# VH-VL binders against Soluble guanylate cyclase 89Da (Gyc89Da), part 7

Target 1, 197 residues: Soluble guanylate cyclase 89Da (Gyc89Da), of Drosophila melanogaster (Fruit fly) (q9veu6r1to197)
Amino acid sequence: MYGMLYESVQHYVQEEYGVDIWRKVCHIIDCKHNSFKTHQIYPDKLMPDIAEALSACTGESFDFCMNFFGRCFVRFFSNFGYDKMIRSTGRYFCDFLQSIDNIHLIMRFTYPKMKSPSMQLTNMDDNGAVILYRSSRTGMSKYLIGQMTEVAREFYGLEIKAYVIESQNDISGGTAGPIKLTDGPLTVIVKYRLDFD

## First folded at step 22 (VH-VL)

Design f6 (from c2 with heavy chain V99T)
Fold by ESMFold2, fold request of step 24:
Structure f6 (fold): chain C 197 residues (1-197), chain A 119 residues (1-119), chain B 107 residues (1-107)
Amino acid sequence: as target 1 above (197 residues)
Amino acid sequence: EVQLVESGGGLVQPGGSLRLSCAASGFTFSSYWMHWLRQVPGKGPVWVSRIYSSGKRTNYADSVRGRFTISRDNANNTLFLQMNSLRADDTALYFCARTYKGHWYFDYWGQGTPVTVSS
Amino acid sequence: EIVLTQSPVTLSVSPGERVTLSCRASQSVDSYLAWYQQKLGQGPRLLIYKASTRATDIPARFSGSGSETEFTLTISSLQSEDFAVYYCLQYDFWPYTFGQGTKLEIK
């Protein structure tokens, strides 16, 4: 993952929990980075490792920490001008949901090594939406829920409840990896329900 | 002058309920995290519950989860602890305490309110 | 859960003496240790945080030292108002825990 994601985590962990908590987290994970470089690639495992360490220091659950990190990213990216891109998709949250894959394609001009998931709006009704998620990454369900919830709140004034209704090849409860379904790379598939208030 | 004043303690039978209050003054209440702790005579305090500044996020010790509910009223500078399904081992002196956000140590405590759970 | 063991359990001393109280942690807590004083009928009073930093309005006769697993509270010249129970708190790893206390009483 790009350093920008970890910059967002560091910033909001320090703001919410204090600089001493961030110091403790870095000690636990043996992270010697004083700061993250926005365009540098860092290991994907760093995100859940930080969540586990933060959980151990604060008493918050791992799932809460991952959700929080997703919200951190959304709050942070307005510093990089991406808030304008989000607002340009349309007036309503579902306009944004339909545009996510296009947004990721546009972002690759700035972040050419970005490995973004596919996000497809499959159903929409008066009370919510269903999103089909495909990715090579496991364990990101709560992080993504945090992102979608924060986008809805910050940009559309909409409170949503998001949850997983179906998943395949994802890490569910700390078990080993999922079973391979093909000879090729493993694809994580998650179906989310988003309930609008 | 910082003050935290607990109230609402008393004698209650097992399975009963009590609601503790903590009145705060002399500081910006909404800028602090608030806690309940309890202490059995002759022992050190034990943490019970935490509520962050906005009142929207709470945490509980395993021994009280599902039975106790912490809440706060920032408009009236008051912290609450609703205690349900009380047990004999909940008998203690209950303190409210504050934490400056980001510091994690308790920098001020009330004088405590006693809770006795006995048949 | 990190266990803090305080010693001695009780210490009988006279005013004017220099006293030293100990707190030992079952595993390293870095410098995230605080000291509290508690008098009968009162809530705990913060004396020291981050192992060695004196809290606001605490007299200079109180000092803290140590790191990792071994910590000490020193009162350089005991005053009559210093007779109380003293507790250490670790706030490095959740859940944060207190020691069992050291009672400082008049000889």
Scores: ipSAE 0.672, ipTM 0.869, lowest interface PAE 1.5, mean pLDDT 87
Fold by ESMFold2, look of step 23:
Structure f6 (fold): chain C 197 residues (1-197), chain A 119 residues (1-119), chain B 107 residues (1-107)
Amino acid sequence: as target 1 above (197 residues)
Amino acid sequence: EVQLVESGGGLVQPGGSLRLSCAASGFTFSSYWMHWLRQVPGKGPVWVSRIYSSGKRTNYADSVRGRFTISRDNANNTLFLQMNSLRADDTALYFCARTYKGHWYFDYWGQGTPVTVSS
Amino acid sequence: EIVLTQSPVTLSVSPGERVTLSCRASQSVDSYLAWYQQKLGQGPRLLIYKASTRATDIPARFSGSGSETEFTLTISSLQSEDFAVYYCLQYDFWPYTFGQGTKLEIK
């Protein structure tokens, strides 16, 4: 993952939990970075490793920490201009949901090594929406829920409840890359329900 | 002068309920995370529950999860602990304590309010 | 869960004496250890945090030292108001835990 994701985690862990917690986390995972470089690629496993360490230091669950990290990236968007991109998708949260794959495609001109998931709005009704997620990464369900929840709240004033309806080939605690399947190019498939409040 | 004053303790039968309060003064309440801890005589304190500054996020010891609810009223500088389904092993002196957000050690405690659960 | 073992459990001493209290952790807690004083009918009072940093308004006669698994609290010249129970707290790993206490009493 690009360093900007980890910059957001470092910033908000320090803000929400304190500098000493970040120092403890870095000691646990043997990470010596004093700052992340925005355009540098770092190992994907670093994200869940940080979550496990933060959980051990604070008593928050691993799932909560991953959700929090997803929210951290959204809160950090203003430093990278993505807040304007999101606002330009339309007035409603579902406009954003329909635009996610196009947003990722545009970002690849700046970040050519970005490994973004496919996120397709497959159903919408009066009370919510269904998103089909496909990725080479396992263990990201709570992170994505954090991202979607924070976008809804921050940009649309909408409280949502997001949860997994169905999943295939996903595994908790891992960001490892694809599991070989007999027929598919993607290894992790997750269907999310988003309930609007 | 910093003050934390607990109240609401008493004698309750097993299965009963009790609501503890902690009145805070002399500091900016919203800058602090608040906690409940409990202590049995002859032993060290044991952490029970934490509530972050905004009141929207809470954590509980496994022994009380689902039975106790921590809350805070930042407008009136008050911390609460709703204790349901009380058991004999909940008998203790209950303290409220504060931590400055990000510090993680308890820098001030109240005097405690006793809770006795017996039949 | 990290267990803190304090020794001695009870210490009988006279005013004016120098005392040392020990706290041993079941695994390293780096320097994330605090010391508290508790008198009967009162809440704990923070004395030392981060192993050796004296809290605000704590008299200079209180000092802390140690790291990793071995920590001490020293009172250089015991005053009559210092008879109390003393607890150590580790705050390195969740859950944060207290020792069982050392009672400091008049000989």
Scores: ipSAE 0.607, ipTM 0.845, lowest interface PAE 1.8, mean pLDDT 87

## First folded at step 23 (VH-VL)

Design j2 (from f6 with heavy chain S31K S54D)
Fold by OpenDDE, fold request of step 24:
Structure j2 (fold): chain C 197 residues (1-197), chain A 119 residues (1-119), chain B 107 residues (1-107)
Amino acid sequence: as target 1 above (197 residues)
Amino acid sequence: EVQLVESGGGLVQPGGSLRLSCAASGFTFSKYWMHWLRQVPGKGPVWVSRIYSDGKRTNYADSVRGRFTISRDNANNTLFLQMNSLRADDTALYFCARTYKGHWYFDYWGQGTPVTVSS
Amino acid sequence: EIVLTQSPVTLSVSPGERVTLSCRASQSVDSYLAWYQQKLGQGPRLLIYKASTRATDIPARFSGSGSETEFTLTISSLQSEDFAVYYCLQYDFWPYTFGQGTKLEIK
């Protein structure tokens, strides 16, 4: 994954929990990256390792940490001017959800090695929506929840509840423990329910 | 001067409930994480629960999860601990303590309020 | 969880004496160790944090040292008001844990 994702994690972990926590996390996972380069590719495994270490330091659950990281990305991403891109997708949150794949296509011009997931809005009703997530990466289900939740709140003023209703080939489904993120031939399929309550 | 004053302790039967309060003064309450800890006589303190400054995020020790609920009223500078399904091993002196964001240690404690669970 | 073992359990001392208290961790806690003083009928008072940093308004006679698994609290010259129980706390890994305490009593 691109360094931008890890930059966001570092930034907001420090902001939320203090610089010492980040130092501790880095020490635990033997991370020698003092700073992340935005356009450099880093191992996917680094993300869950950070989450596990953060959990050990703070007492927060692994899932909470992964969710938090997703939220961190959205907040950090906005500082790069991509908020305009999100807002251009439409007035409603569902417009954004339908446009995620297009957003990723556009972003590939800047991030050519980006391995973006497939997002499909399969159902929509007065109370929420159902999204189908497909990816070559495992363990990012809670991360995505954080992203969607934060986008809804920050850009559309919506407090949504997002949760997994079905999961295939994802090791993070129903697990509270640390997860190793890997790129493999299997496709992870996760079905989310979003309540717009 | 920073002050934390616990109240609400007392004698209760097993299975009973009790609600503790901690009145804070001398500092901006809403900027601090708050904790409940308990101490059995002759032993060191044991962490029980934490609540972040926003009052939304909470953590519990395994021994009290599902039975205790921590909450706070920032407007009135008060911390609460709702204790349900009390057991004999919950008997202890209960303290409230504060933590400044990013520090993670407890910098101020109350005097404690005693909780006794006995038949 | 990390276990902190304090020694001695009880120490009988006289005012003016130099006092050294030990805290050993079952595993490394780096420098994320704090010392607390608890007098009878009172809550704990923070003395030292980050192993060696004295808290605000703590007398200079209190000092902390150590790292990783071995830590020491030193009172250079014991005062009458220093008779109390002293606890160490590790806050490197969750859950945070305290030692069993060392009681300073008057000789």
Scores: ipSAE 0.889, ipTM 0.958, lowest interface PAE 0.5, mean pLDDT 94
Fold by OpenDDE, look of step 23:
Structure j2 (fold): chain C 197 residues (1-197), chain A 119 residues (1-119), chain B 107 residues (1-107)
Amino acid sequence: as target 1 above (197 residues)
Amino acid sequence: EVQLVESGGGLVQPGGSLRLSCAASGFTFSKYWMHWLRQVPGKGPVWVSRIYSDGKRTNYADSVRGRFTISRDNANNTLFLQMNSLRADDTALYFCARTYKGHWYFDYWGQGTPVTVSS
Amino acid sequence: EIVLTQSPVTLSVSPGERVTLSCRASQSVDSYLAWYQQKLGQGPRLLIYKASTRATDIPARFSGSGSETEFTLTISSLQSEDFAVYYCLQYDFWPYTFGQGTKLEIK
């Protein structure tokens, strides 16, 4: 993952919990980085490790921490002028959901090594939507919930409820269910239900 | 002067309920995390619950999760602890305490309110 | 959870004496240790935080030292108002835990 994700985590962990908590977290995970470079690639495992350490320090659940990190990213991302990109996807939150893959494609120009997930809006109704998440990364399901929730709130003034209804090959918590969409290499597949007006 | 005053304690039967209150004064209540702790006579305090400044995020000790609910009224500088399904082992002196964001230790405590659960 | 063991359990002392209380942690808590004083019928009062920093309005006779697993609270010259129970708290790892306390009583 690019350093920008970790920058956001560091920034808001310090803001919300204090610099000492971040120092403790770094100590626990034996983090060799005093700062993160925006365009540098860091190990994916670092994110859940930070979450676990933060949980141990604060008493927050791992899932809460991962969710929090997702929200951190959106908040941090907005400060970098990417708000225009989000808003350009459409007037409604569903427009954004349908455009996530396109957003990632655009971002690849700036971040060429980005390993973005696949997001597919599979169903929409009067009360919300269903999206299908595919990724080579594990443990990011709650992170994504945080992102979606924060985007909805910040950009669309919408308070959504997002939860996992099916999950395959993911180490994160959630409702486990068989998703047999395609044959191939092991891919994390998570089905989300989003409730919103 | 910072002051925390607990109330609402008393004698209750097992399975009963109590609602504790903590009146805060002398500081900007809404800027502090608030906690409930309890202490059995002759023993050290034990943390019970935490509520963040915004009143939306809460944490509980495993022993009380699902039974106790912490809440706060920032407009009235009051902390609450709704205690349901009380057990004998919930018997203790209950304190409210504050923590400033980023400090994580308890800097001020109340005098406590006693809770006795007995048949 | 981290277990804090305080010693001695009870200490009989006279006013004017130097008092040293010990708190040992089952694992390292760095410097994230606090000391509290609790008098009969009162709530705990913060004395020391971050192992050695004296809280606001705490008399200079109180001092804290130590790191990792070994911590000490020292009262340089015991005053009559210092007879109480003293607790250490670790706030390095969740859940936070207190020691069992040391009771200072008059000899």
Scores: ipSAE 0.799, ipTM 0.918, lowest interface PAE 0.6, mean pLDDT 93
Fold by ESMFold2, fold request of step 24:
Structure j2 (fold): chain C 197 residues (1-197), chain A 119 residues (1-119), chain B 107 residues (1-107)
Amino acid sequence: as target 1 above (197 residues)
Amino acid sequence: EVQLVESGGGLVQPGGSLRLSCAASGFTFSKYWMHWLRQVPGKGPVWVSRIYSDGKRTNYADSVRGRFTISRDNANNTLFLQMNSLRADDTALYFCARTYKGHWYFDYWGQGTPVTVSS
Amino acid sequence: EIVLTQSPVTLSVSPGERVTLSCRASQSVDSYLAWYQQKLGQGPRLLIYKASTRATDIPARFSGSGSETEFTLTISSLQSEDFAVYYCLQYDFWPYTFGQGTKLEIK
C-alpha cells in the first residue's frame, strides 16, 4: 500500500492515543520508519500488524482497530484534496458509491502502482444499498466498513450501519494474527449491506 | 485544585444493583478520559472500566462486562458507574481516576467509595 | 497478563533512613512503569511515571530507576508523612496491572 494510507494511521493513532502508543506499536512490529512517504510503497501486511499491536497496547479489539484505520484515511482526505473529488460525484451518497471505480481510475495518474478494488452499487432502496466488492487483498472488510461509514457521515450527513452479508475467498476480517493481503491466487468477493438511518 | 469525589457506595445483597457517582472539579472534565478502578484490602488496585472524553466509547474488564455500565455527564462534570447483578467478588473500595490523553497512567484519583456485596 | 512482584512485602524503618523498594515485572515493560503512594483512608497518589520522572509537586527525596523488568523506588531521607503502602503500575501492555504493594511501617 502507498504511504499515504500509513500516514493517516500514524497521524490519528498519535492524535487519539498519544505519541507513546505509536512508539510502542513501532517497537512491537520492529518498524524503522520515522515517517511514511506519501508515494512510497510499503508492505500490505503492515496495516494488520499495526492493528494487532495497537490492540495489545490499548485493549481495543483488532476489528475496532481496522475499522478505525479505515476512518483515519477518510479523515485524512483533505491533506490530499480528495474531499473535493468526493463532493464532485454528486449530491447523494449513492452518487459517490456509483463513482468509486472512476475515482480510483483518476487516482492512478498520481499513484500508478495503485491496486484498486472494484466496488459496484448493485441494489438501492429507501432504506439502504448493497455494494459488491472485488479485490486481490484479503482481510480488509472492517477497514472498508470504516471508510464507507466515515464518508457517509462526513460528506453526506448520513448515519449508516455497514456489514458483510456474503464473502468469498476472504479471511473473515476479525483475525488478530498474520494475514495474507497481497499474493492470493483468487479474487476476494464481498457483499456489503449499508443500512441508512 | 483538582478534586474527584466518589459517592453511592454501600451494602447490597447479591444480585442487587448500585449506582456510583464521581463529582469532578478543578479541571476541564470534558477533555479527560475517566476510569473506575477497585481495590480489595491488602491488594493493589484493579482496573474496571474506561470512558473516553466523547462519552460514547467505553471499555470494560471481562469480569464486569454486561453487568456494569460507565457513563458521563460532561455538562455537570459527573462520572457514573451503574452496577447490576452484583456478586460477592465485586466487594471492594471503588475509585474514579482520570487520564490525560496519551499518558495512559492515572494521574489523579478520588478517595474511594466502599461497596459491600453480602447477604 | 503481566505480573508485578514487589519486595519487600513489609518494611519497618525509622524516619531519616534511606529506603529502597523493588518492583519486578514478569516480562519487559520497557520504561512504562509508575509508582503510587497510598495512605490509610486515601486514594493513590502518583509519585513517578515513565520509570524515573517525578510527578508534579512530588518532593525530590523520591526517585525512580530501572527499565525492562527491574525497577526501584528510592526515598533518600524518610519523613514521618512517608509511612504508607507503595504500588507499582505497568502501562506498557493491556491489561495494565498493579503490584501487590509494599507497606512501609514505623520501626
Scores: ipSAE 0.645, ipTM 0.861, lowest interface PAE 1.6, mean pLDDT 87
Fold by OpenDDE, fold request of step 24:
Structure j2 (fold): chain C 197 residues (1-197), chain A 119 residues (1-119), chain B 107 residues (1-107)
Amino acid sequence: as target 1 above (197 residues)
Amino acid sequence: EVQLVESGGGLVQPGGSLRLSCAASGFTFSKYWMHWLRQVPGKGPVWVSRIYSDGKRTNYADSVRGRFTISRDNANNTLFLQMNSLRADDTALYFCARTYKGHWYFDYWGQGTPVTVSS
Amino acid sequence: EIVLTQSPVTLSVSPGERVTLSCRASQSVDSYLAWYQQKLGQGPRLLIYKASTRATDIPARFSGSGSETEFTLTISSLQSEDFAVYYCLQYDFWPYTFGQGTKLEIK
């Protein structure tokens, strides 16, 4: 994943928990990076490792930390001027959800090595929506929840509840790859329910 | 001067409930994380619960999770601990303590309020 | 969880004496160790944080040292008001844990 994601985590972990916590986290995971470069690629495993270390330091759950990281990204991303991009997707949060893949496509011009997930809005009702998530990455399910929740709140003034209703080939913590069930590429599939409160 | 004053302790039967309060003064209450700790005589303090400044995020020790609820009223500079389904092993002196954001240690404590759970 | 072991359990001393209290951690806590003083009928008072930094309004006679697994609280010249129980706290890893305490009593 690009350093931008890790920059966001570092920034808001320091802001929320203090610089000492970040130092501790880096020490625990033996991170040799004192800073992240925005356009540099870093190992995907680094994210859950940071979450695990943060959990160990703060007492927050791993899932909370991953969720928090998703929120961090959105907040950080908006400060980089991408807020206009999000708002341009439409008036309603569901418009954004339907446009996520397009957003990622646009972002690839700036981040050509980005491995974005596939997001599909499969159902919509008066109370919420269902989203199908497909990715080659494991352990990012709660991260995505944080992203969606933060986007809803920050850009649409909407407080949503998002939760996983189905999950395939996803491993918590990203410590292992997806289980190969077929001869095809290993794909993580997560189905989310979003309730619009 | 920073002051934390606990109240609400007392004698209660097993299975009973108590609500502890901590009145804070001398500082901007809403900027601090607040904690409840408890201490059995002759032993060191044990952390019980934490609530962040926003009053939304909370953490609990495994021994009290599901039974205790920490909350705060920032407008009135008051911290609460709702204690349900009390057990004999919950008997202790309960302290309110303060942590400044990012410091993580407890910098100020109250005098404590005693909780005794006995039949 | 990290276990903190304090020594001695009890120390009988006279006013004016130099006092050294020890706190040992079961694993490294870097410098994230605090010392507290607790007098009878009172809540704990913060003395030292980050192993060696004195808290606000703490007399200069109190000093902390150490890192990783071995820590020391020193009272250069014991005063009559210093008779109390002293606890160390590690706040490196959750859950935070206290030592069992060292009681300073008058000889």
Scores: ipSAE 0.887, ipTM 0.958, lowest interface PAE 0.5, mean pLDDT 94

Design j2 (from f6 with heavy chain S31K S54D)
Fold by ESMFold2, look of step 23:
Structure j2 (fold): chain C 197 residues (1-197), chain A 119 residues (1-119), chain B 107 residues (1-107)
Amino acid sequence: as target 1 above (197 residues)
Amino acid sequence: EVQLVESGGGLVQPGGSLRLSCAASGFTFSKYWMHWLRQVPGKGPVWVSRIYSDGKRTNYADSVRGRFTISRDNANNTLFLQMNSLRADDTALYFCARTYKGHWYFDYWGQGTPVTVSS
Amino acid sequence: EIVLTQSPVTLSVSPGERVTLSCRASQSVDSYLAWYQQKLGQGPRLLIYKASTRATDIPARFSGSGSETEFTLTISSLQSEDFAVYYCLQYDFWPYTFGQGTKLEIK
């Protein structure tokens, strides 16, 4: 993952829990970064490692920490121009949902090594939507839920409930690997329900 | 002058309920995280529950999760602990305490309110 | 959970003496250790935080030192109001835990 994701985590962990908590987290994971470089690639495993360390220091659950980190990135958007990009997708939250894959394609001009998931709006009604998520990354369900709920709240004034209704090959913080569907790289598939309350 | 005053303790049967209150004064209550701790005679205090400044996020010790509910009223500078399904091992002196946001140590405590759970 | 072991459990001393209380952690807590004084019928009073920083309005006779697993509280010249139970608290790893206490008694 690009450094901007970890910049958002550092910023909001320090704001919410204090600078001493961030120092403790860095000590636990043996991370020597005082700051992350926005365009540098860092290991994907760093995200759940930070969540585990934050959980150990604060008593918040791992799942809460991952959800919080998803919200951190959305709150951080204005530093990278994504705020304006999201607002330009249309009037309604579902316009954003239909635009996510296109947004990721546009972002690859700035972040050529970005590995973004496929996010397909498969169903929509007056009370909500269903999103089909495909990725090579495991363990990101709570992070993505955090992102989606925060986008809805911050940019569309919607309170939504997002949750997993089906998942395949996903491992939330666990040690078990993805189940192979073919002899090639495995695909994590998650179906999310978004309820518009 | 900072003051934290607990009340609502007493004698209750196992399975019963109590509601503790903590009246706060002398500081900006809404800027502090609030906690309940309890202490059995001859032992050190044990953390019970935490509520963050806005009153929405809460955490509980495993021994009380699902039975106790922490809440706060920032308008009236009051912290609460609703204790349900009480057990004999909940018997203790209960303190409210504060932490400044981001500091994580308890810088001021009340005098405590006793809770006794016995048949 | 991190266990804090305080020694001695009870110490009988006279006013004016120099007193050293120990707190040992079952694993490193870096410098995230606090010391509290508790008198009968009162809540704990914060003395020291971050191992060595005195809290507001705490007399200079109280000092803390140590890091990682070994910590001490020193009272340089014991006053009559200092007879109490003393607790250490680690606030590095959740759940935050207190030691079992050291009681200072008048000899």
Scores: ipSAE 0.651, ipTM 0.861, lowest interface PAE 1.5, mean pLDDT 87
Fold by ESMFold2, fold request of step 24:
Structure j2 (fold): chain C 197 residues (1-197), chain A 119 residues (1-119), chain B 107 residues (1-107)
Amino acid sequence: as target 1 above (197 residues)
Amino acid sequence: EVQLVESGGGLVQPGGSLRLSCAASGFTFSKYWMHWLRQVPGKGPVWVSRIYSDGKRTNYADSVRGRFTISRDNANNTLFLQMNSLRADDTALYFCARTYKGHWYFDYWGQGTPVTVSS
Amino acid sequence: EIVLTQSPVTLSVSPGERVTLSCRASQSVDSYLAWYQQKLGQGPRLLIYKASTRATDIPARFSGSGSETEFTLTISSLQSEDFAVYYCLQYDFWPYTFGQGTKLEIK
């Protein structure tokens, strides 16, 4: 993953839990980075490793930490200009949901090595929506729930409840670390239900 | 002067309920995370629960999860602990304590309120 | 979880003496160790945090040292108000835990 994701995690862990917690986390994971470079690629496993270390220092669950990291990235959007891009997708949260794949294509002009998931709005009704997620990454379900929840709140003033309704080729509950999906024709498929209010 | 004053302790039968309060003064209550700890005579304190400064995030020791509920009223500088389904091993002196956001050590404690659970 | 073992369990001393209390952790806690004083009928009072940093309004006769697994609290010249039970706290890894206490009593 690009350094921008980890920049957001470092920033908000320090803000929410303190600079000493970030120091402890870095010690646990033997992190060599004082700061992350926005456009540099870092190992995917670093994200769940940070979540595990944060959980060990604070007593928050691993799932909560991953959700929190997803929210961190959204809160950090103004540092990358994505707040303006999100606001331009339309008036309603479902307009954003339908635009996610296009947003990822635009981001590749800046981040050409980005491995973006496919996120397809497959159903919508008066009470919510269904998103079909496809990726070569495992263990991201709570992170994505955090991202979607924070976008809805921050940009649309909408409280949502998001949860996994089915998954394939992912680790149980979407919370475990990476597995070797890239050594075969396997794709992680997760279906999310988003309940509006 | 920082002040934390617990109240609401007492004698209760097993299976009963009790609500503890902690009145705070002399500091900006909303800047601090709040905790309940308990202590059996002759032993060190044991952490029970935490509530972050916004009043929304909470954590519990495994021994009380599902039975105790921590809450806070930042407008009235008050911390609460609702204790349900009380058991004999919940008998202890209960303290409220504060931590400055991000520091994680308890920098001020109240005087404690006793809770006794017995027939 | 991390166990803190304090020694001695009880120490009988006279005012004016130099006192050293020990706290041993079952695994490294870096420097994330605090010391507390508790008098009868009172809540604990923070003395030292981060192993060696004196809390606000704590007299200079209290000092802390150590790191990793071995920590000490020293009272350089014991005053009459210093007779109490002393606890160490580790706050490196959840759950944060206290030692069993050392009681300082008058000889």
Scores: ipSAE 0.613, ipTM 0.851, lowest interface PAE 1.8, mean pLDDT 87

